Miniprotein binders against b1l550. Designs and how they scored, part 43

Target 1, 279 residues: b1l550
Amino acid sequence: MRLPEELLERARDIHSEAPSHRIKLDRVGSFGLKVPVEFKGFLLLAEADVWVSLPEGRRGVDLSRQVEAIYELSNPPKDPFSLCREAAISLLEKLNYADSSGVSIRFDAPLQDGESLKYYGVEISSIASDEIINKIRVEILGMTACPCTAELIRAYKSSEIAATHTQRSLGILEVSTKAEHPDPDKLASIIERAMSSPLRTYTKRPDEGGLVIRSLSNARLAEDVVREMIHLFLEEFGHLPEDTHILAAVRSMESVHMHDIYAERSFSLDEIRKEISSH

## First folded at step 4 (miniprotein)

Design za11
Fold by ESMFold2-Fast, scan of step 4:
Structure za11 (fold): chain B 279 residues (1-279), chain A 100 residues (1-100)
Amino acid sequence: as target 1 above (279 residues)
Amino acid sequence: SMEEKLEELLMKLWELLFELAILVEKTGDKELYKLALELIWLVMELVRAIKEGVSPEEIIRLLEEILKTLEEIAKKVNDPEIRRLVEEIKRLIEELKRLL
């Protein structure tokens, strides 16, 4: 139900009134908006959150202006990075009481996998204030194989190839930078290369057992995968500003336990270079 | 607990799968080794399905695929130790099926 237009025009402007308590809010906005985006030639339906800061002296945010900001920029569909940055800037221009604005866009990104496609998770955001901070999080599944069990069996049986349990592992790279968003395909590639083996898009089991063989030949702990992701990240993206912040993480869905194993490292480029240089 | 019993059975299952793959690799039969590695993949998928709370129908389907692959291995090999491992793995799969 809509209220009559005359009533809306004469009603108290609730949003501009003083709040019950003079407390600033960091993020107030419209969450879970469906927006079309164009990503590398694909038309995708993405999910977007838009928000602004709310000053201590103002009761509420004009939510309709937030929705206008992103939808005006999403027709026709454009790349999600430009949409994210431009919408965050537009929010500050439309809502002049805000000190900061932000936009997050989430979608499943297609990756070519032989003659088929597989998908990995992407979340990007842009936070605008006196500067713009761009953030990207990439999540992709791969396989790991336990080197501890493999080493014990190899030593005991004198086998050239040791069998060990394999499991799905989720690799995570998150980057926060004043530069443009890193290419998510390159982040996904780093994660897959750090794993024992990537996952393919066929039904239940590998056509040739190739993924299992690859993972057994390249057994890695979650800790090994995180360190390798960091190494590969520095090779590919070491040119980013020194205050760029990175999170590298792996969640291993252990095939012999009902719990998961998790390993992570967060760092700035300045921090990690000093750490490596001390050795 | 049921969770402790499940974890114990999964540990035993992986121990037998490791031993099976090693013995199969020593035969030099590439097709047989491929089947052993496919079993490892199917068990990994089974554990994922259990942990993610996938439908009982999907879990039963994975268990049936595992048993089918074990039968294919059994038909290709006359080694008594490999045959023993196949039968032990089948027994563990039936025990897992009863828990689930």
Scores: ipSAE 0.011, ipTM 0.504, lowest interface PAE 8.6, mean pLDDT 82

Design za12
Fold by ESMFold2-Fast, scan of step 4:
Structure za12 (fold): chain B 279 residues (1-279), chain A 100 residues (1-100)
Amino acid sequence: as target 1 above (279 residues)
Amino acid sequence: SMEEKLEELLMKLWELLFELAILVEKTGDKELLKLVFELIWLVMELVRAIKEGVSPEEIIRLLEEILKTLEEIAKKVNDPEIRRLVEEIKRLIEELKRLL
């Protein structure tokens, strides 16, 4: 069964009515939309959320115009950064009662890994108001190894190989800026270089030993990884506006514990430069 | 509690794996060392599977791979200290299998 056009038209009218309580809402929209995007030569099925602010005097948002805004811009598929920014702007143009709009797009990004592909998580957003704020979050798994245990064992046994516990660690870089979105491949590269070693999507069993040995040779605490990520980020992206905000974090899934270790630092470029220069 | 017992077993397991890797490295047997590092990676994957609450079938698969790797190591080991460590590790894995 389909709804008659008359009923659809009448349903739309109620959105203009006064609400039960005069309370503004920050985000009202369509969440979990499936949208095709083109990312660095790959056609991917991404998940999108679109929203607008709703003023205290209006009961509801025109959801059909939200869906139109993103789907019109997604055919043919385009890069997710342009889609995100253009859709956020289009939402404000189509829904003039809104003070702000936003679009978030999530997908697993392919990354060349020797002969194979591995994947890392990307979430981008654009929030439009009197200005546009672009956000990007990159998450990628790597490996870490405990340096404290490694040093203790090395000292005790005088071994060339410091055996220690290793674990998967999730590295996170999130950037919020008035400039365009940073390249996620560069953010993923920063995270992997900060880790003890990268992980592979596919590898032969003998190569697993090589990853462990690499990790043991480059043992790092979660705290070390976060500091290295920040250092590498500043080398690559220190040119961004001073009010750019960054979150650098690591979640270490400790193999010797049932709980995880988490380390993070949030900062603006202005803040971190002042901190570093004071040392 | 089960969580506390599991954590104790994992700590003991890692202690023994550390000792095993050190002793095997001293033998100069590169093939044996490779198997030990494969074993360490499998244990890391097992811990991840347990933490994420993956299916019992996946956990059983990892435990079986760990036991097979231990058998391969046992076939190649000559040193009595290394042999003792392999047997202790095997006992800890069997105890983990009973808890899971």
Scores: ipSAE 0.000, ipTM 0.264, lowest interface PAE 15.2, mean pLDDT 79

Design za13
Fold by ESMFold2-Fast, scan of step 4:
Structure za13 (fold): chain B 279 residues (1-279), chain A 100 residues (1-100)
Amino acid sequence: as target 1 above (279 residues)
Amino acid sequence: SMEEKLEELLMKLWELLFELAILVEKTGDKELRKLVIELIWLVMELVRAIKEGVSPEEIIRLLEEILKTLEEIAKKVNDPEIRRLVEEIKRLIEELKRLL
């Protein structure tokens, strides 16, 4: 399709028109964009969402400018943290009617596991307005074993029974801060250390037995894992601004039930320190 | 619909490119890594061109550049899994070319 130059001059700008209802929208943008990123020496294909706020007096946003903003900054591929922050700032600068902008980037991060790689989930965001808020969410699988069930397993000394009483658990740490994004590898490490044992991409039969035995020796409830994650987080990242918000959660995928166990705590650094110091 | 088929092919293409990037990183081959980065950039440009309704001639040129880059990758890889992915990506590009 080609439009004559005269017709382009006469074409109305639909996006700048008044809407049918004078209502502000919080997030309007392009979701599910595929972008290459470079993470710790690895070339990864990430998924990005870009958005801006839309004022009550404007009908729509310029989606082409949103896509340009992230794609310009993606060539050559760069680290996802810089991309996230720079794209959010660029988006707010390019779309001057917006009060805020945001960029979220999701990818599976490689983690060395012996001579192989395993992967954990990372989602980072930067939200720009009068200030910039950086958010990171890390999800990684590990193993848990119920302390009550561990005693029963020891009585029988059976590998098959032991397998029934251990389960995969998804550990989650989410951090929202005015400081730089925390290192996701350190967040993943905190989650794995809080679990009964980590999961591996490949386990030989002898290593599998060792993993199960370790999990049973370090049996932890989902509630125990969340408390340990918070403790380890404070040891590593207690230097972050006091208004930093954290979510720590565990979802235990029960092998004997069709439902999961879930434990969660949300807090600010200021809140949790006051709570701990009152003990 | 044709629109749904196009979206499915593009999604599958991105999934295979992600697998290719991971396997290439495991090789430690810097030249191969550079070719995969170029491939990803070309596919980003293809998606942009399709969404913006760019001329069929320009879309065909992008598809040809993608196929050429895939051939360069194929010449440099002996890993059977990487070769399989390159061939799967080539088939998707040919299928996409027929829809366009």
Scores: ipSAE 0.005, ipTM 0.451, lowest interface PAE 10.6, mean pLDDT 79

Design za14
Fold by ESMFold2-Fast, scan of step 4:
Structure za14 (fold): chain B 279 residues (1-279), chain A 100 residues (1-100)
Amino acid sequence: as target 1 above (279 residues)
Amino acid sequence: SMEEKLEELLMKLWELLFELAILVEKTGDKELYKLVAELIFLVIELVRAIKEGVSPEEIIRLLEEILKTLEEIAKKVNDPEIRRLVEEIKRLIEELKRLL
């Protein structure tokens, strides 16, 4: 059975109708879209969310225009940062009733690891209104080793290699700025350098021993890792606008406990510089 | 609780692993110390697998790799104290296997 022509025509107009309650909505859109992107020579399948604000007098958004905005810009695949920014702008241009738009793109980024590749998590966003705010979150696994036990063992055996419990730790750097997105490879590098050692996602047995030995030689508390991440971030990205906001965090998957240890600090560049200068 | 018992076993396991690492380093055998470091890495992977609730098959595979590494260490070691530690660690791994 086919629907009557009049019913089909009326159904297409529903979004322009007045809603039952005149309430503005902040984010309305299409979530979980699959989009190809080109990242540093790799063709990757990313997941994207697109949204706009909806005024109190309009019942719904034009979802087809949202999908059009990102897909027109994704063929051929382009870098996810340009795609994110350009799609957010395009959404605002195509949906004239909206006063803001946003796009988020998530993917696993390849990183060279000896002769193989490992992957780290990336999520980028661009929110467009009278200005554009760019946000990036990088998550990568590394290793940490307990310094308290390491110090005792080093003293006992008179050795430069300390034995102590080691564990996986997830490092997180999130940056929100009016400047362009920071390079995620540099953010991932900062996290790995702050750790006791990087973690390989594919490794042979002898390489695993090497990672543990490196971790034992560079024992760090979760609190130490967060402070080092902030220090390294300021060295690399201290040139960003003063109102840039950063979250630095680490979640240590303690090898002797079923619970995790978590440490974080949120700050603006202006705030952290005043704090460091205040001795 | 079962989780409390698991934490107790993991704590004992780490204590023995570090006694083993100390004694192996004193031998000056860098190859043996690399095997102990690899053993420690496998235990880290085991704890990750348990925390993330991965399949019993994956957990058993990791436990088997740990036991193989312990056997390899035992074959290369003539020191009776190191051999005693290896056997104690094997017993803790078998106890973890029964708990999981």
Scores: ipSAE 0.012, ipTM 0.497, lowest interface PAE 8.5, mean pLDDT 82

Design za15
Fold by ESMFold2-Fast, scan of step 4:
Structure za15 (fold): chain B 279 residues (1-279), chain A 100 residues (1-100)
Amino acid sequence: as target 1 above (279 residues)
Amino acid sequence: SMEEKLEELLMKLWELLFELAILVEKTGDKELYKLVMELIYLVMELVRAIKEGVSPEEIIRLLEEILKTLEEIAKKVNDPEIRRLVEEIKRLIEELKRLL
């Protein structure tokens, strides 16, 4: 139930009062908002978080104005990149006490898989202050196969041994830049190309055999996959500003062990270019 | 599982709702577009209610309101493609109602 407008207008503004303790908060906002977005011809339900910084002398933020900012910009449904950037700017304009604002939008992106669709995870954000920083994280599942298993099969030529040594792996690319958000489909493609093989939406007996054989023919360590992802990233996105920061990572879900294998590398474009040119 | 079926239905529902919104926007009918946006916001509220574990009575009320809005849209549209989308969305809502 909602209080009458007249009563609300006359009520004391609690948010503008001094807090019990003069401590600045970094992020205060509305988390888990459901927003419609248009992505490459698909209309998707995305989940959004919106926030602003709160100065030490102010008790609270105006949460209603945060929700208004993103929903005003979501009608009609926008591409999530424009929505993210525009909402972050709008928040800072609407809430003038804030030093910074941010918006994150998460959704599962459709990707063609033969006659079917499969989905990969996308999270984008825009953080506004004196500048705007755009961030995108793409996660997609693929398959990996141990090179040691490939050598064993080469010696014994046994498909049964091969089948027990393939595993699911999650590939991750995260990019933070002052330029516009990179295309997530291209990031997903980089991850899949670096893997031993992609995962499919569905498999029948013949298709399963094909995936196993492909993985074994292209056996890679998690470390190999991360290095290949970085190589492919530089070929596609090496033109981004030199202060662009990238995280490349792989988490291999070992089918025969209780633990996972994890490999990652964080770098700026400036850093990695200097490293590569020294070799 | 029932949760996987629910997620699959919601995903299909959103795909069709957004296709509907794009097609209706192209018609230039502002009143029809407003109804479609109201439909989208009702579905957003439904998803929120399901996620928060709100009472079955409230979820049924939202589903009924969504179906009424779809009926209103259907009465105002003669385009075969838009009519097909409205009927597909209605079918998905009925299927969703059976799961809940």
Scores: ipSAE 0.000, ipTM 0.113, lowest interface PAE 22.6, mean pLDDT 78

Design za16
Fold by ESMFold2-Fast, scan of step 4:
Structure za16 (fold): chain B 279 residues (1-279), chain A 100 residues (1-100)
Amino acid sequence: as target 1 above (279 residues)
Amino acid sequence: SMEEKLEELLMKLWELLFELAILVEKTGDKELYKLVAELILLVWELVRAIKEGVSPEEIIRLLEEILKTLEEIAKKVNDPEIRRLVEEIKRLIEELKRLL
């Protein structure tokens, strides 16, 4: 049995009270919620964060209304892009004291890999205020091969196929835009194409040899991979609004070092076009 | 209406399932978390089956799988709060079964 209704009516509304200090909070909400989503025909269990801004004169947020907003929209499971956008809007409608809201959803996205599946990381969000900003981050592992060691071995052996060290590299593309979310499969494809070669879930010995030879023939520095990712991104998504912001990054787990190599560039579409056209 | 009652039960079921997932994640028990993830996917399949109007036999099969998974979770948990949620979810599944 629940508490008597008369006791609930007499209880203080703690959330509506004045706080100890009149300080605005940027993000207050429910973090780490588990929500099912439908992604390209797959049913996935995703993790969601839901938040609103809290004005300086209000002590707390009604957390039950936040949970209600996302769960109403996740039954039945739908695509995470619509869920993010619609839930962020719903939060502002349900919590009228907030001037902004946000929803972030994280999951491992399946990608066809021959007769099996591999997975890449996806985080999408929508932040609502006077306008809606959509954000997506894609992370996928690939392979890189060192061109410096390759060149030294090529010089020594006088061969077109250079032996060099290979390593796993994590490619990252993050996009923030007023337009709809970019297709994460296309972002993952850009990252993989920028690498020396993609990684496989399963490979037979002949396929493994082919993968290694491809990597060796396409040796790339982390810096090369970031520049190629940006180039490929502009070819595929150059139509997005000019104030779209992109982060392109690579973390190379160097097999001959105890440390990683990291390369990164943040830019707006307007900024990068002016930079490229200047040279 | 029957449709409105079904919608309310499914919404409450989702709320409790996600609360269960959060509590189980806090335990750090990866095997238990896998079972809860499987439970959530089974409930999603049930909702889809109901909306698509699949056979009563398939719906009953899914309900039985859900109850079996809940029992497996219950056997692995000692936390009173998690046990309370499992029992509350079982009651909602039984109520849903009566409605169908």
Scores: ipSAE 0.000, ipTM 0.152, lowest interface PAE 20.5, mean pLDDT 79

Design za17
Fold by ESMFold2-Fast, scan of step 4:
Structure za17 (fold): chain B 279 residues (1-279), chain A 100 residues (1-100)
Amino acid sequence: as target 1 above (279 residues)
Amino acid sequence: SMEEKLEELLMKLWELLFELAILVEKTGDKELYKLVAELIWLVFELVEAIKEGVSPEEIIRLLEEILKTLEEIAKKVNDPEIRRLVEEIKRLIEELKRLL
């Protein structure tokens, strides 16, 4: 009826045994855990990964302690940023053989859009060692329109409004910092303001028209959008530590070509300030 | 190549779709404008489906949905210029259907 204690002790011994090869592993853990979180008044089901480093002399990690670390902190549901940081610290405390730990939490964040809600992607992580590094990635869809094509069509047809093709574009801001996670709503706002037009939909299709036409009046290249995102980021978040690292990127899902256009820039705050101040 | 022909057809399709959107916006007909926005969204889905190499059955389904939306637009349009654009767009969609 009861499992022999010998079986449970044997399983534990396997974790602590020497591995077949003495190689350190950077991340070992439980991936794809479902955890409830409270985000700005919404109860959401998020997906979490938890992990620790594994030293070269140890065969395996204690997975039950990893799950315990995050679930103890997720009931009742709390904000995903506190959950992320506190779980990473708890992992390192509970698994004393590890020299680092990490937690990543992913969810679709609601944004009020008139009478409806739309959603954007958020992934946050906290990596704990002798310090804590917080990372956030925000992805949101918007619209872009080609200024070169718009200008040619305007010249050709003498139109009051530029006639061109538009496309959906995915804007991406990723921030890695020793400070607290930046507010994802502010990051999403920066991306949308940099685009030709935001996309107002919580489904595959828009509830109402107008967005495509509005993008025609603000035609921007993917390269233009990335530069504008960086400019707006510096205005809002230039106070972060100088060693904060940022990735700004746009993937334009071209509506007339079988390939996408992609533009990106990675930088530290120290690096970009020196570059801009040289002008 | 077939890819070059496909890209030419898509380029022409988008040109006509935006001419249609501009003319429809000038009418002030909100219901008609919503149908044109729906049409443009369906064309985004079609292009992504083609790029992802989804099944021919799914591509045909999207093409048929586009044609149905064009027919709904045609039923609500009295302007000869808008009607002409709708018919030209319909012809391009049927040409795409034959190519795929």
Scores: ipSAE 0.011, ipTM 0.474, lowest interface PAE 8.8, mean pLDDT 81

Design za18
Fold by ESMFold2-Fast, scan of step 4:
Structure za18 (fold): chain B 279 residues (1-279), chain A 100 residues (1-100)
Amino acid sequence: as target 1 above (279 residues)
Amino acid sequence: SMEEKLEELLMKLWELLFELAILVEKTGDKELYKLVAELIWLVYELVLAIKEGVSPEEIIRLLEEILKTLEEIAKKVNDPEIRRLVEEIKRLIEELKRLL
């Protein structure tokens, strides 16, 4: 049963009242909304968070208006990038007391893997204020192989192929930019190319042998993978604005240790170019 | 510590597994190499299971599966060096089983 219009209008008036304490809040909104999106020909169920800043003189945010705006923009389903940007802008326009707005959309993205599909994690955000900042985070599993053990075995056996141990590793690329969101498939490709070998969703044993040989021939430390991801990122996305901020990271689920290895680098394009040119 | 001993055993196990893979590759026996690749994946699943604290019954089942795969490899090889590696790997798995 729908509430009378009079009660809804009174609720909005209450939110405009002065709070108990004059403290600004950075993010107030609706979190964990389920929203359909269309991603590269697939209809996916994504999870969305929407928020606005709340000034120190206002008691509350109109949450129902936020939810309505997102659902209106989601019907029919559209690509999550356009949805994210349009919703953030719409929220700021509709909730005029806010200094900033934001939208995050999370989903598992399908990626063609031979005859089957595999999935990688995507989180897209748009934050609107005096400017719009677009953020994307891609996480995908791959294989790494330790070169330290491989080098010792190679020296002992005088072999051409390095003997080593393998482990699953999570590669992470996060980009914050004033330009459009980078293509997540390209980010996923960069991560996979930086690793010793990609993981397969469905593989018959003959193909598994090929992946093992590839990993043995391309042994890399987590530190090596991060540096290669940065190198490949600069080749593909070096045209982005100089104040674009990137996080590159790898978490290696070590097969000889009970703990994981983690390697990470954060940088702006301006910063990394100066560093590379100086060394 | 038990964790340090476990890590030491796992390091030696991985060294021998990939030494085995190199030698088997040189034989040109693709079927045998696939069994070794399967063995490597089973050992990785074992390590993941130990790290995630899965049930002792599942860990024992993985260890038994590894030992069965080693027996299948042993039946297909006559090379003394490969047989030596298979037996050494089997000893490490038995030691790991005693530690768990």
Scores: ipSAE 0.013, ipTM 0.468, lowest interface PAE 8.5, mean pLDDT 80

Design za19
Fold by ESMFold2-Fast, scan of step 4:
Structure za19 (fold): chain B 279 residues (1-279), chain A 100 residues (1-100)
Amino acid sequence: as target 1 above (279 residues)
Amino acid sequence: SMEEKLEELLMKLWELLFELAILVEKTGDKELYKLVAELIWLVMRLVWAIKEGVSPEEIIRLLEEILKTLEEIAKKVNDPEIRRLVEEIKRLIEELKRLL
């Protein structure tokens, strides 16, 4: 169960000493912990970071107490939202010298694709102080196609040219809110719908041709995808508090370039509504 | 070298546990799911105890609890692939026990 009392007492004595320099640290903790989580019926092995703030007069934090807090709350495995929030609160209660605490949990989320599964990236966080701020970041791959390529195909009707001018793109939505985390499946859906087409778990050459043609029918620049993601986000999640902060981004990976194309926009709901209503 | 061997074994253990969790989830068996979740939690406790230098006696107790959970899983599985993973995980735990 717990570490021997002698070992814990020695560690606490050292950490309660005055530091060499009286400097506050924003985040001190245990990073890269393996934690089981329950996500929509799946048992997943996630990676977790836990931390607290450290005041200028204290040399160190009780790392073992941080690890105990998240382990105690992870049996049985619970959803990562509840785990983040409960662990962050527990850390702040147990380590009374801290002004704030936080927990992040990262995992690959399964998404149904016919009878198969595909995966998308999720990072969920809760940061506790006098309030709780919940963050979620979703990343999913899709396809984009240049409008110029679509014009060329319309003129020449060459699927081979189309295939060489479509590219993989990573869509990113990050939300920071005082409300509950948005459903990551809905965020993933927004990203996929904003793309020219989604990537499938299993495709043969005939299916690949169909995806390319669909991408060309829905040709979009990275800039177009970001704008569409924002539009779809507002339709689905416009009810969140006005101070909710969103990052929408796309990273497009072209085979001909040694670099990626990147487009992003950060905003609060209040800011974006005022901007849209001005035109 | 010994620390590197320990880290290598733990890394392989986590890899097999992840594979086991995926296969068990596919069975739809809620009892197996609970046992695998418990197994993963025990391994988390083991890694924490090793890194913090907990007594050999307490580490051995955790290893014994892990082996007991693996035995309970083995009794409930008919899938040959899951059985092979359970046996491979058991062998890694016994190798960890020898190294410690």
Scores: ipSAE 0.000, ipTM 0.295, lowest interface PAE 15.0, mean pLDDT 78

Design za2
Fold by ESMFold2-Fast, scan of step 4:
Structure za2 (fold): chain B 279 residues (1-279), chain A 100 residues (1-100)
Amino acid sequence: as target 1 above (279 residues)
Amino acid sequence: SMEEKLFELLMKLWELLFELAILVEKTGDKELYKLVAELIWLVMELKRAIKEGVSPEEIIRLLEEILKTLEEIAKKVNDPEIRRLVEEIKRLIEELKRLL
C-alpha cells in the first residue's frame, strides 16, 4: 500500500499547479448534468450546467466539488429558480479561487391548454460575482400569417376571408436582470398573444383548421410580432430595474420558402423608454 | 435543379389551395371550409418537415394525411369546379411524392 492519503493530496494539487500558459478562462465546469426540479407542482428532470471562472495562474477546476454543490441543493427537488441562484452562490463559497460562478438549468415547461398540456422551452441562469445577475429565456411555437398576400387576395377576389400562407414561428424572449427571474408562464403568454395564433398539442383536425382561420384574421409580419412582444413586455414587466436587458426575437419558418425569416431587437429598459418617448 | 423543381411545385400547390379555399368560402359550407383549412395546415407541416430534413416515414405520413383529406373533400363536394380543383391538387401531390 502506498500512503493513499498523500497520493490523493498530490493528485488534487495538479489542479492548483501553474498552467503551461497563463491565460484566464471565463467558464470551466460540468455541463449536461441531470437534475430533478419541482416546477409549479410538476416533478421534472432538468438539464444543468455549472461553471466558474479560472484564474490565469491555476491549471484546473475541481469538477467534483461543482457537482457536489448542485446535488446537495437538489435533494429534495426544489424550484429551479431557487436552485439556480443558491447553487451559483454555493459554487463561489466552495471554489475560492473563482471570480464568478454560474448555473444554467433547462427544461420543457408544462402549460395547461384546455383539457391537455403543451410544453414550451425554458432556460434559466444565475451568474454570481460581486452581484447576482438572473437570466431567463423562453421559447414557444406559434403561428403567423402573411399580411401582404392576404391583402392582395382580399382585394382581388373580394373575399371575406383572405386566404394566405401561414407558418410556424418560434417566439423568443430573453431577460437579464438583477431582480428575481420573471415568471416564464407570463413570458410565454406575451409571446403567444403577439403571434397570429397559438399552437396546441391536442386538438381535433377541424379545431386545427380553426387555428389557421384565426391566424388569417390576425396576419402579422415577423417584424410586427417582435414589436408587439416588446409592447406587451413593457406593459407586464416595465417595473424591472432600468438596466434590465431584453432580447425579443421571432424565427418564422416560412412555408413557401426554403429559408427562415428572422427578426430581433436587443435593448435595455432605459434605452427603449427613451426611444419610445422620442416618437 | 431538383430543389428548384420542388420549390416550384410547392408554390403551385399553395396557389391552388388558396383558389380552393376562396371557392369553398363562397359556398358557405363551414364543414367543407374546415377540411380545406386542415389541408392548408397539413401542407404547412409538409413544407416544414422537408426543410428540417425529417425522417422519410414522417414525410410519407404527412403525404398520406394530405391525400386522405383531399379524398374526404372530394366525397363532400357537388360543385364541378371545386371537384376539378381537388383532382388537380391531388395530381400535384403525386408529382411531389415522386420527387421525394
Scores: ipSAE 0.000, ipTM 0.169, lowest interface PAE 17.9, mean pLDDT 78

